# Ledger of designs, part 2: VHH binders against c9jj37

Target 1, 291 residues: c9jj37
Amino acid sequence: MEPLGLVVHGKAEPFSAALRSLVNNPRYSDVCFVVGQERQEVFAHRCLLACRCNFFQRLLGTEPGPGVPSPVVLSTVPTEAFLAVLEFLYTNSVKLYRHSVLEVLTAAVEYGLEELRELCLQFVVKVLDVDLVCEALQVAVTFGLGQLQERCVAFIEAHSQEALRTRGFLELSAAALLPLLRSDKLCVDEAELVRAARSWARVGAAVLERPVAEVAAPVVKELRLALLAPAELSALEEQNRQEPLIPVEQIVEAWKCHALRRGDEARGAPCRRRRGTLPREHHRFLDLSFK
Short names: E, the ipSAE of ESMFold2; O, the ipSAE of OpenDDE; V2, 0.75 times the mean of E and O plus 0.25 times the DockQ between their complexes.

## First folded at step 1 (VHH)

Design ba2a (framework vhh_4orz_3; at its last look DockQ between E and O 0.72; V2 from the best seeds 0.00; counts 0 for: pae E 4.3 > 2, grease 26.5 > 24.2)
Fold by ESMFold2, look of step 2:
Structure ba2a (fold): chain B 291 residues (1-291), chain A 120 residues (1-120)
Amino acid sequence: as target 1 above (291 residues)
Amino acid sequence: EVQLVESGGGLVQAGGSLRLFCAASGFTVSSNYMAWLRQAPGKRREWVALIYSGGSTDYADSVKDRFTISRDNAKNTVSLQMNSLKPEDTAIYFCAKRGYSFKYGTYDYWGQGTQVTVSS
């Protein structure tokens, strides 16, 4: 057959290093971003962004303006995460760190960078621990990352006492908290879980400037009040009077379970024990079909 | 009112050690993510170390194995032990509290900073 050309390759590392030197470098830059709440300037190069990322291709278009362009504001991404995205776009590689990987993952999802997203997911799983897991769960729920969500829930189920005390737990959305409260595998007693839910709702109330009861409303039915002893229900009722958390009807249904000496799932609160449920005398009369 | 006060900065020779302290008031350090950041002349403020509410820690590559962040919950303080100091570590060091991060990580309170100068 006819002679063919040959593809030859230069050294990869000097090529990558040259491109890396352009990250946030005003030399030859033709776009400036104002990034994050700190509004930090980041210089970039349109050709590298647009050819590697459809989001930037659409954002920047094919033709720059005739004069000096006005800066592009990206208010929702932290500077460190944005710089990691740029490094990936420029060099097809990036160093990930536990303290910022969830922000890089968020940016990867929002910018449609599927390969970076998968690389971030692999890294999150590798570095997952009790201090990171709730924040990772929140990201997984926010973006529908089902495998990460399952991994985080399983981790929390195995480390429930420690995980419920983290700041990441207190920052969960109601949507992220629900899978945890629905789990029969939590290694925490229901009295402690009620306290954790109140702490969670207090933080949400302060952040969202809403009453505790309104913040808690989406999740409180998942608390299994029939598992509490009468003294614990009485204490909860008094706490609820001082700071409403749980609708009074839900507490009434728990009292009815005690009075009737049986579980009544038709009236709301589940009666099924969790892995960490401490025994109480009245539990002998509840439906324990799971165990 | 939330306040952060850094101390312990100073002049030190290369290879030396220094320990920074951050006294916090108006909140509990153990319930929060606390960090040290630094700003060298002409550079942007950069993250140095983070301690999570559960006690685990992360470090920037430039300082790992040389710096140690810790906290004293009884005194409500955060500290940064800095060993094997290099001239490149010269900067103003800030103690920071991470705000609630429902979108992305940010620091909502900063101290005034403490100067660290490493001479060669």
Scores: ipSAE 0.306, ipTM 0.719, lowest interface PAE 4.3, mean pLDDT 86
Fold by OpenDDE, look of step 2:
Structure ba2a (fold): chain B 291 residues (1-291), chain A 120 residues (1-120)
Amino acid sequence: as target 1 above (291 residues)
Amino acid sequence: EVQLVESGGGLVQAGGSLRLFCAASGFTVSSNYMAWLRQAPGKRREWVALIYSGGSTDYADSVKDRFTISRDNAKNTVSLQMNSLKPEDTAIYFCAKRGYSFKYGTYDYWGQGTQVTVSS
């Protein structure tokens, strides 16, 4: 009769604490990472990484040749995020911070750490605010995180004026900005949205070293210029002459809407009011076209 | 050209206070994410505090309730008020700015740092 063994469990906390002490500890370490743009050395243990993460198993699975193993360079992950990843791998726990959670989330996605990814997502949703939401949206769009994207868009819809004034907004990609500009639920007037888009395009132009109009081209078509009053359109035209942003044809289409006093159903979304659209005299003609 | 210049560091006794300043040029601090980081001898650089473009603030657990980050828009400066200083707060303190990116941002610009020494 094979003696029946009983599985018994020790205390989890001391165990986790002991393992945590090995994070970035050169003692007993057999691999050194060079992490981030700053090239920070981070020490780790191959066996722990390999057993906890397939990415690291593949990365580290090649038998170190004879001699001191060369450092493994991970230049795209910030040091703080990488350390959080190690903490999770070593202890199955992680302390997340608002300022770095998106970087940790990115690392989790890149390394295929599904559990960590979920933890990060939960945390992001919990701490989501006006300052974080645009960056979170960018990450969501970049990695196809649909639920997060929806939550971010919803948040921005509810806090549109504040969100559009953040640096995060200015740093959005066109791909991330498009869902916002397509939303009927933005609580902002179209004139303000046009101004925000211009600011966004200016920042992009500077960063990408491209003309403002070129940077804006993918998104400007989502601006609903027909909602603007004649005086506002005239002002926009003048601004556009000084700094090209919007194709002239798009402005002309807006004027046509005014001239015809009808919202062309065929024109679709560009004539729809947003939640924050301020009433104007000509809007009465737009409403009739949808009845 | 973007420049960050830290000042206000020095020697202080445990329990004392210091106020660090960061003078920024080439950009507007109120439109950017600004942070303080510190690096102790033989240790990695660690995040201390952050002020968001919207004005909200965040702190590392080690300095929470003791340190306060703020900005002066008129002077285009960022400050770090450090109270109840401890010997473990001894480090070079750096002011940092996040750069523009069409993804989440990283710190792209750093000052030269200012030395803070807390004696027991």
Scores: ipSAE 0.109, ipTM 0.619, lowest interface PAE 2.3, mean pLDDT 89
Fold by ESMFold2-Fast, scan of step 1:
Structure ba2a (fold): chain B 291 residues (1-291), chain A 120 residues (1-120)
Amino acid sequence: as target 1 above (291 residues)
Amino acid sequence: EVQLVESGGGLVQAGGSLRLFCAASGFTVSSNYMAWLRQAPGKRREWVALIYSGGSTDYADSVKDRFTISRDNAKNTVSLQMNSLKPEDTAIYFCAKRGYSFKYGTYDYWGQGTQVTVSS
């Protein structure tokens, strides 16, 4: 409703600077957090956190009894990301950095900070490159951020060979890798994609302490083995004997395409070409994607 | 098997330069995220610079435009060129391989560290 007087305001910069001085300041604090793997103490103000964030309001103001004990342990958020969240809550502004923005985005999602989430998403899209895109895709898949997922997939489709060589690619979950393996727009030949999938499975197997074939099981069905030439299938079959990755039955189905000189018209026989698929003689007999 | 060995530390006057080297064995630096972190007496360990597997780099505000991280894939080494050194840069510098995860501060392997002392 329209006020009876004139609304006036003071200078924004000194006001923000004063509130910023309270971030991680023990002198006026009434709550202490222990944050991240390094267990860093971070001092904060209950009223500012609760006023600005429903997550902190519930955490700090609704516990039965004397209230939330200090310290409050938040082991899964890195200190830098937590300090960025506090800066935003105290000043309504934050400095975002490429190296930490995905962690700040994660915290914003987990704490229900919709405006900070949107600002982080805008920044991620702006700084998106080959090195960041797979890590960004993982965050998008983890939290159901559909628009970021689409943007990351499109970036990887345009920069496929470079993206597949990154550490971020090797660290993708099966759920995050799956939309890439389903893409007809990947600018990568299937022989190279099979090698990339094997490398991905090896890294996952080592980290999760599980067999390579078990780690690969959720995604290998998406590999379009019928696109491979006979010599490539023979080499894959030999590698598969030494290090199981793909069910033998899937390789057999690819060989049937060569023997019959035609692709399978039924679903479950992946033979459609991708944007990066190199031509091979037998492709004349397959159901190929139109360019 | 996996080993990170730092070298190049020493005593230097304010405004001077030093180049730190990290020799890696048991893995390839080009396939991993490599970082430099430092720890000053009585302070927590601070991240300084990161080089991604694709070659892009990030720096802490405190060292931006003064420090440069780079790698030599043929020699399997990572280096940190430190220019315009200040007394507050005095610390033990550690080379580290980033662990499985995009999470900041997560590292699988660390070197033993190399001392850098900047006199006023």
Scores: ipSAE 0.562, ipTM 0.812, lowest interface PAE 2.0, mean pLDDT 86
ESMFold2 (binder alone), look of step 2: mean pLDDT 83; pTM 0.843

Design ba3a (framework vhh_3k1k_2)
Fold by ESMFold2-Fast, scan of step 1:
Structure ba3a (fold): chain B 291 residues (1-291), chain A 123 residues (1-123)
Amino acid sequence: as target 1 above (291 residues)
Amino acid sequence: QVQLVESGGALVQPGGSLRLSCAASGFTFSSYAMRWYRQAPGKEREWVAGISGSGGSTSYEDSVKGRFTISRDDARNTVYLQMNSLKPEDTAVYYCARHPYTKWLYSGKFDYWGQGTQVTVSS
């Protein structure tokens, strides 16, 4: 009978290397991007971008122009991350680096590149450390990457003191900070957590041009002030007078807990102890069995 | 293309004053919040002070509050750190940084950093 067709394959690496040579190469290029804040020119090929990525298919359309050819401006993507995206689209492979993987992940999510997103997620989990974890958490929260969020929270729970002192911690959004402040497994004492939250709010206030108390408002309810000793509450109250961070009413509720020695006030967050909570005498009446 | 150049670091006696400058180029300076960090020998780099893009809001680390003042001159693309009542524990290399937005869409790779300027407080 008639023989069946057989699919045969050439060597993958020489094929990929040839296409990789076209990345940011003016030869045969038919589109110029201006990327990042530094406005770096990047040359590319419409047919490769459009057939590999629906985002570029929609962005570039079918017809070049109208009028005078103009660069396509993508001001929010760093040049290195954009070049990594192009490498992946041209060759179906990419070299990932610890210093740029979060920006490549961000671009992959924004451009709808499912496979590149998964490759970046696997790489981030493998290279996760104290300096990277808060930035990774921010990306996870921003794009709803639940598995990465859980991995980052778990890492921060295990390395809490170091993580809270990083630049990445100070740059977290309120939405990204909330999962940390809600964690019973956070290995840091509440007094240190209050100091970290104040530093975080100060940086956010400068960036957003808003008062410290306003920036802190979405997260301060998660601070477990009832865990603080009377001397620590006095110090916090004085500091709060100089630089408002926490509503006075919340500090009053913590003092009320001390005055009334109420066990019931320990049952819910924000009164429960964390893994890193240092023992204090008044914690005896906060130590309740679940009912 | 983005460049930050710190200057003004010196040897100063305890209780003295010093003014650090950071000259910025390669970006629209007035659109970015700017920060100062410092790194003491054998320690990690710590945040010191921040100023908003408009200059209307400033923030400081507790240990420097009341002693240090951050300011900016957008006409000269320069951010300043005025340091008063200097203490030996203020000895560090001081770095200027461009603050990214809290949204990753508007952050570059990370903060752009200068090379630093050495401040030594010793008698």
Scores: ipSAE 0.006, ipTM 0.274, lowest interface PAE 9.3, mean pLDDT 82

Design bp1a (framework vhh_7d4b_2)
Fold by ESMFold2-Fast, scan of step 1:
Structure bp1a (fold): chain B 291 residues (1-291), chain A 125 residues (1-125)
Amino acid sequence: as target 1 above (291 residues)
Amino acid sequence: QVQLVESGGGVVQPGRSLRLSCAASGFTFSSYAMGWYRQAPGKQRELVASISGSGGSTNYADSVKGRFTISRDNSKNTMYLQMNSLKPEDTAVYYCARVEYRYSGSTWEYSFDYWGQGTQVTVSS
């Protein structure tokens, strides 16, 4: 029997550096992408993309019409995120930044890059803060990333007042906002939450060119108006008259709780307090059970 | 700034040959797939032939396979259509066009974002 061969390895750093030099290198490229809204040209190598990524294998293996595609337009991916994807495919390593990681994560999910997705998720959790958390929650909800969604919700529950004032909060979809409004652990008072919901609905109304009340309709029932003091409820009623947000019937149900001096959970109007609920005199007469 | 200029058209008898040229300017020519279209009076535009940016891949309409050859010279920013064994049915205005591709996640789409002015080819009966 002859002796078996031994597997030996060269140095990793020079090998990786050589492959990294091929990223966006027009001299050796055989495909050109036009990426992002800025329409930036990015040069790449079909064989490296196709062998490393099933999305690119499908994209570059099928002739769409005349000849081999060049340039291929990918208008929805930002240039920085696309270059990060290429670096990962060429070198099996990538440098992640707080300012671009959500776009890299989005591209990893859309291109089916499981390992890059996992690395991005680990990085997002590590750098999660008040300014990033709502944008991260939106990505998690959009792509069904349950672990990230759970982490973002927990962060927002602990830092509710700060998170509700961010641009990211104002840009949340109704689907992403709804779990937050259902949370008993939200560390914010109901009066502040109503103000935040109105601001959110105003931004959504402007973007979607729809009435404020229509944008708010899927989420507004989760607002616990019975927790508001009579003066707060009166002020809300006046503001609602000027800019409709909440159905009149929901405000009426809150007034009934005051008049009857008891909660009405049978009507689906929760009187349950949140972690951030400030005490009010009328709370003595409501079922304020914490779940 | 993008310009495509066709030349080489004319009047020829059936069975003869013509070579069309398309001179391109205002963009990185070698990065774009290019095509030749034709339009006869009262008919829709028909794709005749296309070529990849590198020239390594070509496609032809069934009506011209074996008779027409598409080529390009990236050093001269020029694309060619060699038309052999011309038939009266080949009579049309021939346009060169630049191709843009887009993938929507499920299907390929392509469009022609720039066209030349066209060059008339007439094959007399």
Scores: ipSAE 0.014, ipTM 0.491, lowest interface PAE 7.9, mean pLDDT 86

Design bp1b (framework vhh_3k1k_2)
Fold by ESMFold2-Fast, scan of step 1:
Structure bp1b (fold): chain B 291 residues (1-291), chain A 125 residues (1-125)
Amino acid sequence: as target 1 above (291 residues)
Amino acid sequence: QVQLVESGGALVQPGGSLRLSCAASGFTFSDYYMRWYRQAPGKEREWVAGISSSGSTISYEDSVKGRFTISRDDARNTVYLQMNSLKPEDTAVYYCARVEYRYSGSTWEYSFDYWGQGTQVTVSS
């Protein structure tokens, strides 16, 4: 028989407020987390976490053993991001902030929280700025978030000079940097881009304990050296002798473009200009084009 | 007060194994890239292995690749060096180091501190 019952609800706000009050509240808690670099204690409720999230179901099902349980240590998640995750699991609502959203997004992806992930993605796009965009691009590339990747690339194309000077830029992986170096819309001059690539490679070399040239190898082929004036190419050769960054053969190809007074668009367009390319006298002899 | 305390060094025969530990205190261990260095008798101190703060980036000197494994336990503020298939050439005092990075307006620069006393590893019959 057809059910004729009417579903009615109480006020949403008092209900959510009551559950939110349980976040990091030692009253009625049955699990303690130690999170982040500061090792902050966070009190929680196993039943709420486990029924809302398979990650916590698995994590809490692997208890330390019989007796008084030790705190569960999650050292890599920042306290603020962890509290945001708990708020979402308890109330199906969360307050997102620009300064912490990438960490909340990372946790949502790692914990398999699809709805929270989508909410974070929507928020990140809204609050993108010069200081956030490269870090957001790295998260997008790391987790295969294609739509966010495209939005971050477009933002960096519009704000190239400022973005290249951020800490987030220096920490980009080669995979995240490549789409930027392939862009004709990048609003930065090639001389500045070469300097930015060298700074990026230096940081990567220090972290990976690999030679600068080896770290730069996956990306330097995208640098359009033929756009550089003869004096700039000479300076680059001298700097390359002191600190190898670019294969000698690539610099030779740039000199050939100068000598022949033409570039080859079909061979990766070493002469193709970017939106930010500053005019140089030799550019009148090159086939300079945009996409 | 920042401290690094190495332990686990011993006398082992060629082909043997050792696990070195470096216990850190006085700083937020999980924020730092950590390295192992060694100093052989009559030689300069040389890099052996490194591990990033997240543990996702790991690197080794070519002579130890495939034989040594670096790992970290941020809950215990400890970095480890598992040494397998030890050779007489691995005989050295092993040191733990914390790596710091500084941005100098145009480039990133790095420095490292040897704050541990070291632990002696001797590989001989």
Scores: ipSAE 0.000, ipTM 0.097, lowest interface PAE 17.4, mean pLDDT 82

Design bp2a (framework vhh_3k1k_2)
Fold by ESMFold2-Fast, scan of step 1:
Structure bp2a (fold): chain B 291 residues (1-291), chain A 123 residues (1-123)
Amino acid sequence: as target 1 above (291 residues)
Amino acid sequence: QVQLVESGGALVQPGGSLRLSCAASGFTFSSYAMRWYRQAPGKEREWVAGISGSGGSTSYEDSVKGRFTISRDDARNTVYLQMNSLKPEDTAVYYCAKVYTYESGTYKTFDYWGQGTQVTVSS
């Protein structure tokens, strides 16, 4: 007496192609976005955005109000990333590119698009290289993406010398730089790491319009100055007089390790070597092992 | 996924008080400044209050100074808005948002808002 219901499906590609044709198409559009710093107009469809994305459901509202602005301004998302989000919402598929995936990932996280976020994360891991890794680390730290953060830190640990010379490195926040400076696995010598930290602080100082020492303050404690030879410490002191970066007290603690001919972790002077630490004569009397 | 969940909104009489809470997840809460915004029907979303990542500084929109207090509990990943001496003009949906205080140069991070919590001040 009861007839059976059966779910059947049409072909996915023609369906997706038809909806893809609506992306940024003024035909049937009922909302106009102005996106990015260049204020590019993008046409879209409220019902598709709202039913697919809670962020847009909240942003666009359920009912039109007399004061609803047109267009809707989203100044912080690049046009290419926004169009990728629309493609995903309309078709459940998206083309990801190395040059824009971090911006698409950022939009996916901000808009609460969990599946797109996961697809972007998988793509980032596959295309991760020296030029991308520091920018990817910044995104991971910004959004608390723990697994991506671990993958980026591991990549930088293996490719430290190259990664520290990238623009992405110079643009890291203090919060993103700290995990790197705390790593025993960095394949870079401490003298080079000090130089990299100074370059990082100089770039940050110019952007933030603050003194180099102030920008560096959150991270310089992690520099293991006790690993530096006397000539290197002397050079650092001279450079520090010309451009303050490190508190004088921290340099003094490193000199005490030389004077006492042993490490002194009890005084808060870090002396543990990294994977890239070049041998120096005084290293033979430092406690370089895990406690 | 970045999530901000606001709570504490209610109907209250003029002169009353409410405390709003915002539970945050999906990012390193203590590293970011947090803000409260509100949106009344037919109006743009407007800034109400802000607190630095360190908690050492707070800021307020002129119309709420002396009446509202923003605070944070980093151990619980929560930001609060204590609202006193409420007025009918304070009626709005209240949203919390995270902000990034340093631009990377390569890209900028967005303010992320939750679903909001409705505050209605009327007799």
Scores: ipSAE 0.000, ipTM 0.137, lowest interface PAE 15.2, mean pLDDT 80

Design bp2b (framework vhh_4orz_3)
Fold by ESMFold2-Fast, scan of step 1:
Structure bp2b (fold): chain B 291 residues (1-291), chain A 122 residues (1-122)
Amino acid sequence: as target 1 above (291 residues)
Amino acid sequence: EVQLVESGGGLVQAGGSLRLFCAASGFTVSSNYMAWLRQAPGKRREWVALIYSGGSTDYADSVKDRFTISRDNAKNTVSLQMNSLKPEDTAIYFCAKVYTYESGTYKTFDYWGQGTQVTVSS
């Protein structure tokens, strides 16, 4: 039987290269975007954007003119990430870099680009390291990317001491920090975790223009102060007087745990040990099981 | 840094002509959507002419067939030729770089200069 029609294909690369040449090219452009904090101009083509992406289809409409003014301002997307999105929409391919992949992932999620999102997720997992993991965790928590969140938490659990000293850690939201502070698998001692939480709260206080104690309030109850030795609790009380971080009642509950030799007395400071918890003499009186 | 400087305004009699100029720095007018807007005393600001990056033009009904917007790519300028002027055309005229959609919000004219006064006497 003779087929009624046969689909044949030209060479992919010259076709892709021709379309790639239109990215940020004012020639033939019919829309201009102003992107990022630097307000960088990026030239594009309505038909290519709208047919490839429902976000741009809704954003740009079907007719150029006064109903859809130009340029379109997208202040939250960095230029490099926006250009990567355009490259993908025009050519169905994109070059991903460690330094920009989280911004490309963010744009892919926000613009509803499912395939680009999956490609970015695969790349992030491959390049995940101490310096990137907290920023990746923040993106995962922000957009509900459960598998990436699990991967990032596991990486931080294994590399806790190094990860807690990164800029990415200091910039975590309370929502992203909370699962880390609840983890029994963190390979870090509680004294170091308290110091990390204070540094985190200081940075957040400066950014949000709020007091350190107010920024820390959603997370400090997860700090297991009963694990600290008497000398460490005494030092923490003194530091807390200079820079309030932890409610005085929570420190009092930790002292009650010491005095009564029972973990259930420390309601504001759980007594369960973490993987990185260093032994202290008083630990023999506490329930230090992982469950 | 974006800077727009308008010039060419003045006093003209009804039926006369005037040409406004806009000198742009910090970006290229040939690659952008540029507009002329005006604000008359006691009225809201309104757009009167628009030139798209591709060179096509649009005009408000009140000025159609009387005003012509053009650009000079070599000088990086936009101009507005105003013919058959009427007293109702009296306003401060602004050159603007067109800015539009942010998620959920339209931001149509963010960068503009201080304007040039056009007064049409009867």
Scores: ipSAE 0.000, ipTM 0.090, lowest interface PAE 20.6, mean pLDDT 81

Design bp3a (framework vhh_7d4b_2)
Fold by ESMFold2-Fast, scan of step 1:
Structure bp3a (fold): chain B 291 residues (1-291), chain A 123 residues (1-123)
Amino acid sequence: as target 1 above (291 residues)
Amino acid sequence: QVQLVESGGGVVQPGRSLRLSCAASGFTFSSYAMGWYRQAPGKQRELVASISGSGGSTNYADSVKGRFTISRDNSKNTMYLQMNSLKPEDTAVYYCARTYIYDSSGYTYFDYWGQGTQVTVSS
């Protein structure tokens, strides 16, 4: 059956350019946002935001009224990310940059912008590197983005030594750090991983104003202390006396593995090697089997 | 905004020298330790050298000890890497980095990187 009528389109670019000119332009604006920690004013158009985004439709309503704050304060979204969201809503296109894409992704998830979320995910995967991967992992864990989480974990497994030395690593939540500490594919020696975990806990302790041991408690059981040589365990005990990180009983379990010449994963003291585990003499007496 | 801009890379013959520079802006340069990393094709990025904020302490990778010298001029917000007796295996993209935290155990974390400068050592 031949369809009734024909849809025809004008040129896309002049149309998009005209709408782009309205982004953060007070001309015809009917709403003002105060955005980010910098408290930047951003001018926008209620009808364009509301028809393109259910979040803004609910936030702004049909008419400005005494129930709608003026300005509308959105303190948690950075200005650059908010402007990228507006560009996308006004023009159905956005320019993504490596330095801001995770913030744009965060805003897209929070505002329910599924297409922008997918565009950001594709871009993140394409530009993923040592400096970005831990921050990307945190976003993936925070919002349950399973495919991005898997890609980030795989990248960190392949580039472990470099990734563990980034600010992004130090700022990971315990929930984001746990998948890394559980990985047999992590290409790093256990002595270095213990040192990285201590630095991570120190940064978290300073930020949260809590003891180092309390911050570390959710993750330290994943550290494979039985892989450490006697001299390394002795040094760890001394460091632990000066700055508590690991329960004394966990270190005792590692010493038991040495004394009995047998590993025991059932006690939460896994002796399984990682890809980066350096050989030590006592490893010949432990069940270090892995696949 | 923190910016790190590398310069001084190029193509040189084995045994020659190059001096890399890193111009820093957007932060109090003397308050931060700095470092040089390099990445050869198909290999992981490796630390080449690091220097404390005052310039009083330096650290070098074993492969470059005695050949490379890291230095800084806090009055010019610039860090340098003097590379002598260059070898083909020194061929890599060299990155300037700012230290986020310097762990007392010697474990160093970097939070900002330059875009890199190519060094090619070939005859």
Scores: ipSAE 0.000, ipTM 0.370, lowest interface PAE 12.4, mean pLDDT 84

